# Designs tried in a protein design chat: VH-VL binders against q869s5r1519to1633. Part 9

Target 1, 115 residues: q869s5r1519to1633
Amino acid sequence: YILVAEDNDINIKVVVRQLEKLGYTAIVGINGLKALEIIGSFPICLILLDCQMPQMDGFTCSTILRQIEPTGQRIPIIAMTANDSKDRCFEVGMDDYLSKPVRVDRLQKTLSDWI

## First folded at step 19 (VH-VL)

Design m7
Fold by OpenDDE, fold request of step 20:
Structure m7 (fold): chain C 115 residues (1-115), chain A 120 residues (1-120), chain B 108 residues (1-108)
Amino acid sequence: as target 1 above (115 residues)
Amino acid sequence: QVQLVQSGAEVKKPGASVKVSCKASGYTFSEYYMHWAKQAPGQGLEWIGEINPRSGDTKYNQKFQGRVTMTRDTSISTAYMELSRLRSDDTAVYYCARESFEWLPYFDYWGQGTLVTVSS
Amino acid sequence: QIVLTQSPGTLSLSPGERATLSCRASQSVDSNYLHWYQQKPGQAPRLWIYGASYRATGIPDRFSGSGSGTDFTLTISRLEPEDFATYYCHQYGRYPFTFGQGTKLEIK
């Protein structure tokens, strides 16, 4: 299971299809708050986290996730960003990033690197 | 090669129903959303709706809501669009179109179109 | 819904001339979801430009797309005989998906 935090319906639709093609099941949270609610309910092996979302953005969500995660149980957090703010992603504990809109080949490589 | 082959032209009376088929080949049918579009004679394109062939989930343009039903048979890689309570203004060429998802979503392949004529 | 208005409705030009087609949206559209299709009589539409500025596979470089927000443009630098067709802009950014009414590029 891969947690997808994204607020845009079209982006969700595309990324979910990409993940399904690659053999994964997506669990969708429409913002950082929803993502935090989901993280304990499913065996999530990786998080795709949109940097920009309403209610709670990806940066805040990542910060909280790193604060509450059990010692020794780290889930890879991959930023999804439309801009070149990759440095900020790493500062809040994200492990890698994907440029938006997400390309399936880049997604595949990223999943291969981290799962 | 990807191909979408639609069923042949239909002539219907007002009030009747028509079911158009779209057979896909050259790719994994269940991986791509299928869309349908309407083009009245000499007019532009109008989006009717979409179906997820994997789940069967659909989303329709509200303009056609209540009269359109999209289905699929994954065993034969075929999508269907049924339009009921036909009216004269339903006369049009109907297209099925595959939605890409490898990067940006757009209609990368289209069926050849099916002419549906509604006349009394 | 997002209404796409294309202009002009008909554009009459000769081979070798420059063509400029406009597509205006009733509200802002993400450029990633603004596409152009070409259609010739008796044929299905064919993807031409996607994401406002990317040429589809096999599309010659005399075609270019540009724009953002509510204003988008398809440009043909030097028209070839095979370029005369109807061009539709399309937004895939918000349901329901919509098309412009089309610009018919005809030979003068």
Scores: ipSAE 0.916, ipTM 0.962, lowest interface PAE 0.5, mean pLDDT 97
Fold by ESMFold2, last read:
Structure m7 (fold): chain C 115 residues (1-115), chain A 120 residues (1-120), chain B 108 residues (1-108)
Amino acid sequence: as target 1 above (115 residues)
Amino acid sequence: QVQLVQSGAEVKKPGASVKVSCKASGYTFSEYYMHWAKQAPGQGLEWIGEINPRSGDTKYNQKFQGRVTMTRDTSISTAYMELSRLRSDDTAVYYCARESFEWLPYFDYWGQGTLVTVSS
Amino acid sequence: QIVLTQSPGTLSLSPGERATLSCRASQSVDSNYLHWYQQKPGQAPRLWIYGASYRATGIPDRFSGSGSGTDFTLTISRLEPEDFATYYCHQYGRYPFTFGQGTKLEIK
């Protein structure tokens, strides 16, 4: 399962279809809190994490996940960002990034690098 | 070679219902959201709603909520839009349109349109 | 819902002239989700400009789109006979998705 943490309905629709096209099954969390709940309940192999979300943004979610993750179970976290916040993404433990709006060929390349 | 072929024109009385079909070919039907739009004679376009052909999930423009039902049959790659309790102002050409997902969502292919005439 | 108001409603010009079509949104729209469609009588709409400024495949360079926030513009630098049609702006940023009422570009 690939977790998509994203609050925007349109972005969710598009990235889920892109993942399905690439042969992956997506689970959606509409904010950082829901994303953390899903990680505890489902076998997640990679997280696509929007940096800007209500209640708990992606930077906070990544920080928390890296603090509480079980030893030897580091899940790749790929930031989805609309700006050039690359430094902060890596600072909070994200492993890579994708520019929004996400292109399916860039998504394919990034997933191949981390899965 | 993507193609959307819609059912033929229909004439209905007020209070009846109409079901318009949109048969897709040249792509994997279940991968793309299908949308429906209305264009009254001499007027602009109005979005009616969408269906995810994989799940059957729909969202409708509130203006049509309660009168529109969108369905699909994935075995024959066909989407349907049913509009009930027809009124004279439902007279329009109805289009199906496919939503792209490779990058930005927009309507990349359209059906030829189906004229529905509601005559009292 | 987001209302898209196009102006002018009808634009009468001659081939060779420059056309400027306006689309104003009642709320801010992410430019990536603002699109333009062309429609000729008896035909289905065709994608023309997407993401406010990207030309669809096969659309000539004389067409350009611009804008952000609430104000968007489609410009045709030198009108050709085939450019006379109705143009609709469309927002895909928020449900319900909406179209402008159209600008009919007609030959003077």
Scores: ipSAE 0.654, ipTM 0.862, lowest interface PAE 1.2, mean pLDDT 91

